# VH-VL binders against Cytochrome c oxidase assembly factor 8 (COA8), part 226

Target 1, 167 residues: Cytochrome c oxidase assembly factor 8 (COA8), of Homo sapiens (Human) (q96il0)
Amino acid sequence: APERGAERRDTAPSGVSRFCPPRKSCHDWIGPPDKYSNLRPVHFYIPENESPLEQKLRKLRQETQEWNQQFWANQNLTFSKEKEEFIHSRLKTKGLGLRTESGQKATLNAEEMADFYKEFLSKNFQKHMYYNRDWYKRNFAITFFMGKVALERIWNKLKQKQKKRSN
Key: E = the ipSAE of ESMFold2; O = the ipSAE of OpenDDE; V2 = 0.75 times the mean of E and O plus 0.25 times the DockQ between their complexes.

## First folded at step 21 (VH-VL)

Design ol15 (from ok4 with heavy chain P108V; framework fv_pabinafusp; at its last look DockQ between E and O 0.65; V2 from the best seeds 0.62)
Fold by ESMFold2, look of step 21:
Structure ol15 (fold): chain C 167 residues (1-167), chain A 124 residues (1-124), chain B 112 residues (1-112)
Amino acid sequence: as target 1 above (167 residues)
Amino acid sequence: EVQLVQSGAEVKKPGESLKISCKGSGYRFSEYWLGWVRQMPGKGLEWMGDIYPDDSDTEYSEKFKVQVTISADKSISTAYLQWSSLKASDTAMYYCARQGWHYDESGVWGFDYWGQGTLVTVSS
Amino acid sequence: DIVMTQTPLSLSVTPGQPASISCRSSQSLLHSDEKTYLHWYLQKPGQSPQLLIYKVSNRFSGVPDRFSGSGSGTDFTLKISRVEAEDVGVYYCSQTEHVPYTFGQGTKVEIK
């Protein structure tokens, strides 16, 4: 599982980052990476003439993004907390302090840290399997509704053209 | 909020070409017919034609179909009205206007939002 | 082509008094979807036309309730229950029933 963590402590805000798309935008807008999840959020455009099907697709995409952002924010936080706990435990076992004499955080060598990474990945294997399953299920649903919206837009285009030429 | 912003006033001589623009914002520009309406000095309103920007399908009034060209560039949400050779009789105010519609059929199907107009003056 | 004929061509109205404008089409304005695409616009001096009433009787967003529309078939009416100074301008009826779209010749409303 990827290390996407922000360099901040313990509590992640729920939801996507707070940014504003440009004025008069009529497009979905991709913002900067979220501090906690390290994922780039999408700000979804809400058209004035949004159909119920379009709204359903937009809300499904919003909910999926929120779910994905929250998952990775939580995983990054858990990773950071468990990494620090592992380092603390191993330093204490070695008779070392949590910080060097200069005040910098004490750390472990690459071989010792490899044990942590292996343990973290194996411990979280089932969680990531369920995440992957749910991610694919959500994306299949989104793709299905994208197809339905595309067909609806074609139909609306044809209706307008027929109305333009009907007597 | 729907806005249509047109290019500025033009002063031209007969025989010159001209292309005026209309930029739409605040709505899905490519999904609405956009029309051009002429108003000669001191006269009423005349529908010239319209365009569906998604595929550039056009409808022209027979009066205008060989006199002007209507086009659009949906990538920049802009429609155009163009003359290859202006005549003095082309002196008028030209408006762009959006033809409203709604997915549930409650829409206007008429010109709900208008640009500010572009005054074109053609004189020797 | 559907010809739209407005009467009167000019009105001079005392503020606070009602006004009525008639519009007659040369053909019935009943679309195959059973709606009538007859609209009313106001062009204030020096401004673009603005939509007042669409599909005979529906007020567009932001239009005061002193404006009302009625009619059917070939005969349509715009009424202003109490004319105000801001209502000065030229009123047009318009049809989008059949291409080419057409407008009435306009009714100029002035304050006495």
Scores: ipSAE 0.672, ipTM 0.876, lowest interface PAE 0.9, mean pLDDT 87
Fold by OpenDDE, look of step 21:
Structure ol15 (fold): chain C 167 residues (1-167), chain A 124 residues (1-124), chain B 112 residues (1-112)
Amino acid sequence: as target 1 above (167 residues)
Amino acid sequence: EVQLVQSGAEVKKPGESLKISCKGSGYRFSEYWLGWVRQMPGKGLEWMGDIYPDDSDTEYSEKFKVQVTISADKSISTAYLQWSSLKASDTAMYYCARQGWHYDESGVWGFDYWGQGTLVTVSS
Amino acid sequence: DIVMTQTPLSLSVTPGQPASISCRSSQSLLHSDEKTYLHWYLQKPGQSPQLLIYKVSNRFSGVPDRFSGSGSGTDFTLKISRVEAEDVGVYYCSQTEHVPYTFGQGTKVEIK
């Protein structure tokens, strides 16, 4: 019995954004779009005296970014593969080659591609629903911690001012 | 790394105006008090005043309150010390210094980082 | 204004020997938060002041363990267990408890 070669599921490489901000920067940096996810990575600044709340916020933002990068990288890869398979199958059914007489890649018309998009969206509807739900949960958590950090900063300013005035 | 870089040495005449600068880097410039300290030739250190760059809250020593103006531009992480009319007695080394702070109040609350100093010479 | 008085104003020390500098404040530097805002700085020849000790006894980052601070209320001491050639300069005590912030007169440390 021939060993069915385990289809190496081409997982999109976890694209460690090679973007390195300047060492002396005191703000977040936005990198170029990732080649797989098409999302721009953010390099988060780490302050000298990062508070525990600031650290937690930064980690949540980083984890959410990584989650988004992985989701869209995999989704884009799946979309591209399924699109190509759809095109090949339809061309074969029509008795057409993969290349035109001019040597260009054969394409389907807009109506035929509309069927693909409808099918793809239908197939991935539940996946997108879960993604959206989790996206809202993560962003809500981030926003909540942003509020806490903002309050902490205000309180820190007030404490510093109080220290100076109490003398 | 936290750094404070001051403007270069100045030679001025009595009655002239002067504005010297201190640029902070490697930290959140707007969230730390930045002080100015005078050192006359062969003398000790004198605190002149400080500024909180985020809201430009400024505090002066009574000795310097009328003599100088402290300001900051947080957009370029720069603080300033300004004279409207220099005197010969203003001849000194001027240092900017960061007042250290920590969120858990374990911080320094003293001057943890200093600029290289700006020598101001006022002569006829 | 709080007056900071250092003694001695000059100290000549043989390398490897200990040194001690005293600083007295005209008022208590103990804050309501139970912390004492007394600091020690070193200004090496031709350099900017640098922080050595903060809040009486805490060594700043990169400061050698031969430096130690002690004291309470109005009386404070900086000790150098073994003076090295690199320790030459003027030492200042300072208070940041009361505005205006004030410095001692400075203690010049020289090598014999």
Scores: ipSAE 0.543, ipTM 0.796, lowest interface PAE 1.3, mean pLDDT 90
ESMFold2 (binder alone), look of step 21: mean pLDDT 92; pTM 0.946

Design ol16 (from ok4 with heavy chain G110S; framework fv_pabinafusp; at its last look DockQ between E and O 0.37; V2 from the best seeds 0.51)
Fold by OpenDDE, look of step 21:
Formats: structure tokens, C-alpha cells, sequence
Structure ol16 (fold): chain C 167 residues (1-167), chain A 124 residues (1-124), chain B 112 residues (1-112)
């Protein structure tokens, strides 16, 4: 029985570009686009006196960012792989080589590629629907915690001011 | 790391105006009260006043209320102490200091970090 | 204004021996939140003041365990269990319960 070669699912390496912001920065930093996801990573500032709510918000933002990075890195790899396979298959069916007479990579016309895009979108429709749903859920949660943190900051300011005035 | 960096030493004549600065770094500058403390030569510490940079809320000691103006520019994390007309008696070391607070507690309201000080000399 | 009175104003200590500084406030420093806003600072020669103890007994970050604060109401004490050469300077008690914030006269600690 021939050993079915385990298709090594080329998972995108989880190497988020370790953009290191300046040590003395007191704000969030945006890194360069990731080579796999094409998303710009955000480095979140950690304040000296981070509240539990601020920490929860930061962690939720970080987890959501990592989730987005992984999703799009994998999606882009899958897209690139399937696109290449589609092109190769179509060229072979046409009796064309993978390279033109000039040595350039043979390409398909826009109409043929439109078929690929339609098929790819159809195949991944459910995956994108789940992604969108989860994206909204995560962003709603982030927004909610942003509101809580904002209220907490206002309250802390008021407490500090009240203490000074009551004396 | 929390740091407060003050402007350099000043030598002035009586009647001149002066504005010294204190720049905060390593923390959320706008969310902490920043105080000014005077130390006359060979004397103790005197609180002059403080400012909350976010809204520029300012509190003065009655002793200093008419003598100085405290201000802040939160965009550059800098607080200021200003005299309109210096006197010989204003000769002193001036410190800026952050009033620390903890989230879990009504903050220690202690001066947890201090600038290096600015020596002001007023002589005829 | 709250008057902060330190005793003694000068202390000469042999290295390794304990030291004690008293601070008395003219009014209670107990706040409605049940916290007492008395603090201790050290100003080393030629340096800025440094926070040692906040709210009577809490050591600030990086402060050695040989430093301890105690007291309640109007009477407070800073203790150094074993004085070291690096402990030389002027110690100030301070209150931040009432505006204006006030400091003690300072206690100069020297090594014998």
C-alpha cells in the first residue's frame, strides 16, 4: 500500500515581524507590512500603571491582531498556490509551456483568470463569511472595552481632582 | 523608564522674566499631576504648586500664587514654571516632581520621580 | 498649613547601627479613604530628593528593606535597621493630605 505522502500544509511561519519600537515611546507603533499577510502589525504600548481593563483591552487587541495575521497569511498562501496550479493546469490543457519564447513566465488572459477568481471566491465563500462574523464579534468586543477603559480613565481623573478639592 | 528632565541653570537680574521647563518621558504625561518644589540654598523643600497637564488644572500654594505661573504643553510632555519679574529672593533650586498614583489605590499622591533640578540665581 | 516637625534635625550614626527619625504633623493625616498620606524622602548630597516610603509604611521601588516606616494619625517614624554609607543625606517627611503640601525641616544623617 503506497504511503500517502502527508501533504505538508505549508502553514505560514508565525513570525510576526519583530518591529521593535523605541524603548522610550509612550504610544502604539505601526510596523511595516508583514510579508505573508500584508497587514501592518501594531506594537501596543504597555503603560507603567496599566489597569486590569487596559490590560484586557490590550490583550484582546493583540489576540485579534494575531488572529488576523494568521488568517490572511494562510489565505494569501492558499490563494497563491491555487492560482499557480490553475495557471499550470490551463497552460497544459492548451498545450502551452510554462515559459514564453522570450523566457518569461507564461500567463493566462484576463478572462481565464476571471474564472479562477470566481471559483476561488465560491470555494472560500463560507470561510470568508465565518471570518467576517468573527471579525465583527472581535471588533465589537474591542470597542466595548475601549468604552470601558475610557470611562475608567474619566473616573480616575475625577477621583484625583476630587481629592485635591476636598482638602 | 520614567524620567523628568529640567532645563539648565539660569543666571538672571532682578526684574527679568524667566521660564524654566520640565520634560516628562516614559509615562503618560497628561495623566499625572506634576508639581514644582523650591529649595532655597541650605534650606528645606517647599511645594509651590502643581498642574494636571491633560486639562491644565493648576493648584498653587498661597505663598507662590502671585509670584509664579505654572503651565504645561501636553503635546511635548513639558511643564513650565514662569516668573514675570524675578527677585533676589527667588534664588533657589527648583525641582519638578511627578505625583504618582496606583490604579488599585487612591494613588500615593507622593512625588515618586523627580527632575534633576534647575538652579536659578538672581543677582544684581 | 500643616506643620511637619522632625526630630532630630541632625543625626550622626556609626555604620551598621540603627537610626530612627520622628515626624509629627500638626493635624491628622488620615484621609476619608482610611489611608494616611505621609511620605519620606531622601536627598543625597548634590542630588534630587528620592522617594523612600509612601503612605507611612510602603517602600518605593528599589528602596532597600533596611528602611521601614511606621506611625498613625500625627506621629510617624522612619527607621533604618543598619545604616550604610550610601544612606548619608537629608531625610524629609511630607504630607499630601492637605493643600498646601508641606515638608518637615529635614534630618541630616551623617556617618561617624
Amino acid sequence: as target 1 above (167 residues)
Amino acid sequence: EVQLVQSGAEVKKPGESLKISCKGSGYRFSEYWLGWVRQMPGKGLEWMGDIYPDDSDTEYSEKFKVQVTISADKSISTAYLQWSSLKASDTAMYYCARQGWHYDESGPWSFDYWGQGTLVTVSS
Amino acid sequence: DIVMTQTPLSLSVTPGQPASISCRSSQSLLHSDEKTYLHWYLQKPGQSPQLLIYKVSNRFSGVPDRFSGSGSGTDFTLKISRVEAEDVGVYYCSQTEHVPYTFGQGTKVEIK
Scores: ipSAE 0.558, ipTM 0.798, lowest interface PAE 1.3, mean pLDDT 90
Fold by ESMFold2, look of step 21:
Structure ol16 (fold): chain C 167 residues (1-167), chain A 124 residues (1-124), chain B 112 residues (1-112)
Amino acid sequence: as target 1 above (167 residues)
Amino acid sequence: EVQLVQSGAEVKKPGESLKISCKGSGYRFSEYWLGWVRQMPGKGLEWMGDIYPDDSDTEYSEKFKVQVTISADKSISTAYLQWSSLKASDTAMYYCARQGWHYDESGPWSFDYWGQGTLVTVSS
Amino acid sequence: DIVMTQTPLSLSVTPGQPASISCRSSQSLLHSDEKTYLHWYLQKPGQSPQLLIYKVSNRFSGVPDRFSGSGSGTDFTLKISRVEAEDVGVYYCSQTEHVPYTFGQGTKVEIK
């Protein structure tokens, strides 16, 4: 069977940019969206000749991915639960059932649902602000170590050429 | 796993051109010197030259410098050995080999992984 | 150019017995990093060369303990503690200290 979805395409919205390995290479494998977080996990490549600095960078990226997946999994669960509770509460206030006569879940109009979105944003404003701060802090650290790895690779290139030319 | 896969055997006539290939996989191709080694029928091993694929920096044995061209395309992890005009004396087995190195050392050491070889036969 | 000279050029060994191959370089293979860039390869019949020993005495990944290397300066030795049928082939010493890289003439190892 064709390997559809093996590309770096996200068919669902994500709140976080995809991080690529140094040297623009995507040697890492990108999996299907996680059910709970809706984020695509990265399976990181471990080079044969991985230095301690390269290992540090890889572990930082892995830890950041895990942190991000956990945040969005929890947030998505909370969103879904509170959305259903909001709808149930508003239908109950109107004296309506949870299902239409056709058996489909009853719903609210667009203006009523806008009230839910407004309330949800207000309740979670500070949580998302701290998430954004921590996301930037983590990505700054990752970018810093990407720079250190790039310099290390230049040094290793120079060492190989110097040895070859030293005779 | 590190692999070097070479192009298939060639039968050529004197004066013809030829380009054989070596495709590397399982490692950061551009960051290792890749060498070519000739083995004439019934004879030993002879280093022809190396290339550093990242910037195409090339080192040739003086014996082969005017006879062959070594090149690489790092975007497809492939190195090439090329003749513009083959001679009967070019009949040999040609190997590509990766030169190993470690981040904790001053430079490369030896040819740690070898391709399967490409037999080139040049006859009238 | 550094000339690598192997002795013997041919060796017949009874299975289970030790074997020794000598390699001499025309100049020192010691680098300024205090390491010696002398290596050993085996080319089995019909196969590509494979690395056995690098930098005098370091066994490459997957090479059995029965292979060992020693030496310094210009004189080097490969030893096989117990020759097995699978060890048949041509053994080459090689240097990567000076360009051009060079190989010994080879030592053909056969089973009696």
Scores: ipSAE 0.558, ipTM 0.805, lowest interface PAE 1.4, mean pLDDT 85
ESMFold2 (binder alone), look of step 21: mean pLDDT 91; pTM 0.941

Design ol2 (from ok4 with light chain K55E; framework fv_pabinafusp; at its last look DockQ between E and O 0.32; V2 from the best seeds 0.61)
Fold by ESMFold2, look of step 21:
Structure ol2 (fold): chain C 167 residues (1-167), chain A 124 residues (1-124), chain B 112 residues (1-112)
Amino acid sequence: as target 1 above (167 residues)
Amino acid sequence: EVQLVQSGAEVKKPGESLKISCKGSGYRFSEYWLGWVRQMPGKGLEWMGDIYPDDSDTEYSEKFKVQVTISADKSISTAYLQWSSLKASDTAMYYCARQGWHYDESGPWGFDYWGQGTLVTVSS
Amino acid sequence: DIVMTQTPLSLSVTPGQPASISCRSSQSLLHSDEKTYLHWYLQKPGQSPQLLIYEVSNRFSGVPDRFSGSGSGTDFTLKISRVEAEDVGVYYCSQTEHVPYTFGQGTKVEIK
């Protein structure tokens, strides 16, 4: 089954702006971006008439967004760090400098980089498997509370109609 | 920040049709009854009827039931009050107002937020 | 229809003095949930009505504690402990117990 992306925030949970944006983090990792492209953080509005059940759902959604953002921010940082280390190691093995004659960072060709991508995927297979499991657990919980909120809203509608039409 | 914004003042002749609007914002529009209240010049307040926008369920004061139609479009958070044939006696200020409620039943079942009013003048 | 009757219809008050407005309904406004759906509104000159007191005695958000409501059954009172210039306008009692919802005739409060 394909790896699934998740909602992303414009800013990191810790307030550090150097974390990758949600869309960029999805492009740097294995698996497609979330099919419905929910790459931007949801800004949750809190009306005064928010019930405890609605609050629980909102907090669960916020926590899941933060968890997901943190996961991909960490993976992007790790990916970038290990990519540079791999390039440096392979350039040293070839006896080449870290910079080209023009002063730009030396890089490896696509075939040479394939070894890095293969190794990185292998290293992170277990992390992505557990991520996928936890993602499904969180989304099942969210769906459950969405159902409870829907029933609560129907009940509130019926109460209002009863008060409108009753003595 | 609950807000109800009504359409602008209208000057009409007897026999013309009219539809005035009330746009709600800052709350879940479809989950609250929205009422219309008339105030004739120099007179008090009269409840005309209300609507539950989620399913367009309406209640009318018997006095106004034949005279006006109350409707809503929840997709744009807007309620309407309309006349098919205005009379000079329809000259009045018309307010929309939200009927409050709270999940723990501690809030008002009265009209907690009001629009700014729409003055309708009907003269030959 | 429930008829709501206010007395007095007009009231001139010296600033700083108390004011009292009576509202009587033709039927009890007590609902089966033990709440009484009687509300008070103020319409200041040139403005929309605003909710002051809901369900007999509860002050709406932002309403000064000078305003208080009391009563039960069919007899209700709005009191202003010390009238200020900004309290000028027409006061309405209203019921939402039975459709059609109805308002009192209004009490015009003026400063002497």
Scores: ipSAE 0.671, ipTM 0.876, lowest interface PAE 0.9, mean pLDDT 84
Fold by OpenDDE, look of step 21:
Structure ol2 (fold): chain C 167 residues (1-167), chain A 124 residues (1-124), chain B 112 residues (1-112)
Amino acid sequence: as target 1 above (167 residues)
Amino acid sequence: EVQLVQSGAEVKKPGESLKISCKGSGYRFSEYWLGWVRQMPGKGLEWMGDIYPDDSDTEYSEKFKVQVTISADKSISTAYLQWSSLKASDTAMYYCARQGWHYDESGPWGFDYWGQGTLVTVSS
Amino acid sequence: DIVMTQTPLSLSVTPGQPASISCRSSQSLLHSDEKTYLHWYLQKPGQSPQLLIYEVSNRFSGVPDRFSGSGSGTDFTLKISRVEAEDVGVYYCSQTEHVPYTFGQGTKVEIK
């Protein structure tokens, strides 16, 4: 019995954005769009005096970014593969080659491609719903921690100021 | 690395206005009190005032409250010390200094980082 | 204003010998948070002041272990266990407990 070659699911390489911000930067940096996800990575600044709450916020932002990068990298790869397979299948059914007489890649018309998009969206509808739900949950958590960090900063300032005035 | 870089030496006449600068780098500029300290020639150190750049909250020594204005632009991490009318008695070295603090500690400690100083000479 | 009084105002020390500088405040520098906001600075010749000791006894980053601070309430001491040539300069005590922040007169340390 021939060993069915395990289809190596081409998982998009976890592209650690090689974007290195300047060493003296004291703010977050936005990198160029990732080639797989098309999302711009953010390099988060780590302050010298980072509070545990600030660290937690930074980690949540980083984890959420990585989650988004992986989701869209995989989604874009899947979309590209399925699109190509659809085009090849339809061209074959029509008795057309993969290349035109001019040597250009044969394409389908807009109506035929509309069928692909409809089918793809229908197939991935549940996946997108789960993504959206998790996206909202993560962003809500981030926003909540942003609020806490803002309050902490205000409180730290007030403590310092009160010390100056109480004397 | 935390650095404070001040503007260059100034030579002025009595009655002239002056604004000197202090640029912070290597830290969150907006979240630290930045003080100005005067040192007259051959004399000790005198605290003039400080500013919290995030909201421009400013505190002055009574000795300097009417004589100078302290301001900051957090967008460029720069603090300023300004005179509207210089006097010969304003001849001194002026230092900007960061008031250090730690999250685990309840208050700021002393000035942990200092600028290189700006020499201001006021002569007729 | 809190007056900070340093003694002596000048000290000539042989290299390798210990040095001691006293600082007295006109009021207690003990805060309600149980911290004492007394600090020590060194200004080397032609340089900006640098923080040596914060809150009486804590060495700032990069400060050699030969420097130590002690004291409580109104009386404070900076000690140098073995004075080196690089320790030449003017030493200032300072308080940040009360506004305005104030400095001592300075103690000039020279090598014999």
Scores: ipSAE 0.752, ipTM 0.891, lowest interface PAE 0.7, mean pLDDT 91
ESMFold2 (binder alone), look of step 21: mean pLDDT 91; pTM 0.940

Design ol3 (from ok4 with light chain E97D; framework fv_pabinafusp; at its last look DockQ between E and O 0.41; V2 from the best seeds 0.64)
Fold by OpenDDE, look of step 21:
Structure ol3 (fold): chain C 167 residues (1-167), chain A 124 residues (1-124), chain B 112 residues (1-112)
Amino acid sequence: as target 1 above (167 residues)
Amino acid sequence: EVQLVQSGAEVKKPGESLKISCKGSGYRFSEYWLGWVRQMPGKGLEWMGDIYPDDSDTEYSEKFKVQVTISADKSISTAYLQWSSLKASDTAMYYCARQGWHYDESGPWGFDYWGQGTLVTVSS
Amino acid sequence: DIVMTQTPLSLSVTPGQPASISCRSSQSLLHSDEKTYLHWYLQKPGQSPQLLIYKVSNRFSGVPDRFSGSGSGTDFTLKISRVEAEDVGVYYCSQTDHVPYTFGQGTKVEIK
């Protein structure tokens, strides 16, 4: 029985472009768009006096960023593969080669490509629905922790100020 | 590394206005009180006031409240000390200093980092 | 205003010998949070002040272990177990318990 070659699912390499901000920076940095996800990574600043709440917020933001990068990297790879397969299949059905007489890559017309997009969106509809749901949940959590950190900062300031006035 | 870099020495006449600066780096500038301390020639240290750069909340010593204005621009991590009209008695070294604090601790722990100082000379 | 009184105002010490500086506040520096906001600074000749001790007894980062602070209420002491040539300068006690923040007169430490 011939060993069915395990189709190596080309998972997008998890190599988020390690944009390294300047060492002396005291703020978050936005890197260039990732080549797979097309999302711009954020390098989060780690302050010396980071509270546990601030650390939790930072970690949640980082995890959410990594989740988004992986989702869109895989989605873009899948889209590109399926698009190419669709084009090749349609050209073959038409008896056309993959290259025009001028040596250019043969393309399908806008109407034929509309069928691909409709089919792709239909096929991935549930995946996008789950993504959107999880995106909202994560962003809600981030926003909630941002609010808590903001309150903590206000409280820390007030504690410092109260000591100045109460005497 | 936390650094406070002040503007250069100033030589002025009585009645002139002056604004000196202190730029913070290596920390969250907006979340630390930044104080100004005067040292007259051959004398001790005098706290003038401080500012919280995030909201520009300012506290003055009564001795200096009418004499100077403390301000900050958090966008460029810079605090300022300003005189509208200098006097000969304003001749001194002026230091900016960060008031240190930690989230686990109550209250400030004094001035943990200092600028290099700005010498202001007011002479006729 | 809280008056901070240092004694002595000048101290000449032989290298390797101990030194002690006293600081007295005009009122108790014990805050309602049970912390005492007394600090010690060193200003070396031609330099900016630097923090040595915060909240009576805590050494700031990079401060040698030969420096120690003690005291309570109104009476505080800075001790140097073995004075070195690099310890020359003016020492200030300071309080941040009440506004305005105040400093002692300073104690000039010199090497014999």
Scores: ipSAE 0.763, ipTM 0.899, lowest interface PAE 0.6, mean pLDDT 91
Fold by ESMFold2, look of step 21:
Structure ol3 (fold): chain C 167 residues (1-167), chain A 124 residues (1-124), chain B 112 residues (1-112)
Amino acid sequence: as target 1 above (167 residues)
Amino acid sequence: EVQLVQSGAEVKKPGESLKISCKGSGYRFSEYWLGWVRQMPGKGLEWMGDIYPDDSDTEYSEKFKVQVTISADKSISTAYLQWSSLKASDTAMYYCARQGWHYDESGPWGFDYWGQGTLVTVSS
Amino acid sequence: DIVMTQTPLSLSVTPGQPASISCRSSQSLLHSDEKTYLHWYLQKPGQSPQLLIYKVSNRFSGVPDRFSGSGSGTDFTLKISRVEAEDVGVYYCSQTDHVPYTFGQGTKVEIK
């Protein structure tokens, strides 16, 4: 069974999301599952006054989402193709057709399918290890930039309040 | 696209209460001071006060400090101007306006975007 | 409070003619950050004010280059190199250097 990475929800729609039109929202939006990767895409908000740090974070999150969707779209396709090939091969060895008399796809029992799952896991072990390593690396980077953006926003708030009361 | 949309015109009698609204869109509402400006019929512009919606920090003109209350609900990107007891002298056009700023300090610190105005008429 | 005084209070111009509006503050508008937060607004008939010039001389987005601002300290000027029919309205200077924020009385510009 392939490991599936889910995009971490790092910002939820605020109470504002109900009252803003979706296209004019001041917040990120989470869409329905993508057909091929089965992941829910985040639709990122681009603020009018976006700083270079905010842009870097947004692009890193976008790139990570694209990377994750591509990985799982490819894994889902590979899993489906190899599963059908395994079933075809085993049915052919047994002298059976690809369809039952009722027209449904012929299948293998749970013990026979267990062999497929074991072989698939073994074959893809290194690929999933590298995926997990890259996933942690990307999440660490995202968390680091989230911290920097938070500090920048505090600094900007303090600067505005000082400017209002200075001189 | 930055927009400030205000509530509709009001006709009131002296002594009545009133709360008018200003809804911001197209920008991070809670991160900008939002001001209220009065324009009496045939007269110029008067700053009444402003609010920082993130924490509801307010600044008032001394002239208006006891006459109105400025508030905001950042969850719906809306600011409010409220009277507990209207007077005939409160008859005026009321604007909300955003105080612009930019992260690199190139911004105006003036009122860069304005609402369409809310006409308040107070008479018997 | 900083009083902003505009001259003239009314101005009639022929289209294509230059116009100049003066704004004087009762105190220096040099902020502690060494910037001057003096702005110019136009209120066209029946409309909300719109920002024209910010921080003395910077044109706001979409403002034609026939508008220019200058000045320092307490004396500021808005110039329109060629007045057009769409420039009709009331012009205000204002300051956001010190709370309370204040506006000039306005200068009504109309076509002859």
Scores: ipSAE 0.671, ipTM 0.875, lowest interface PAE 0.9, mean pLDDT 87
ESMFold2 (binder alone), look of step 21: mean pLDDT 92; pTM 0.945

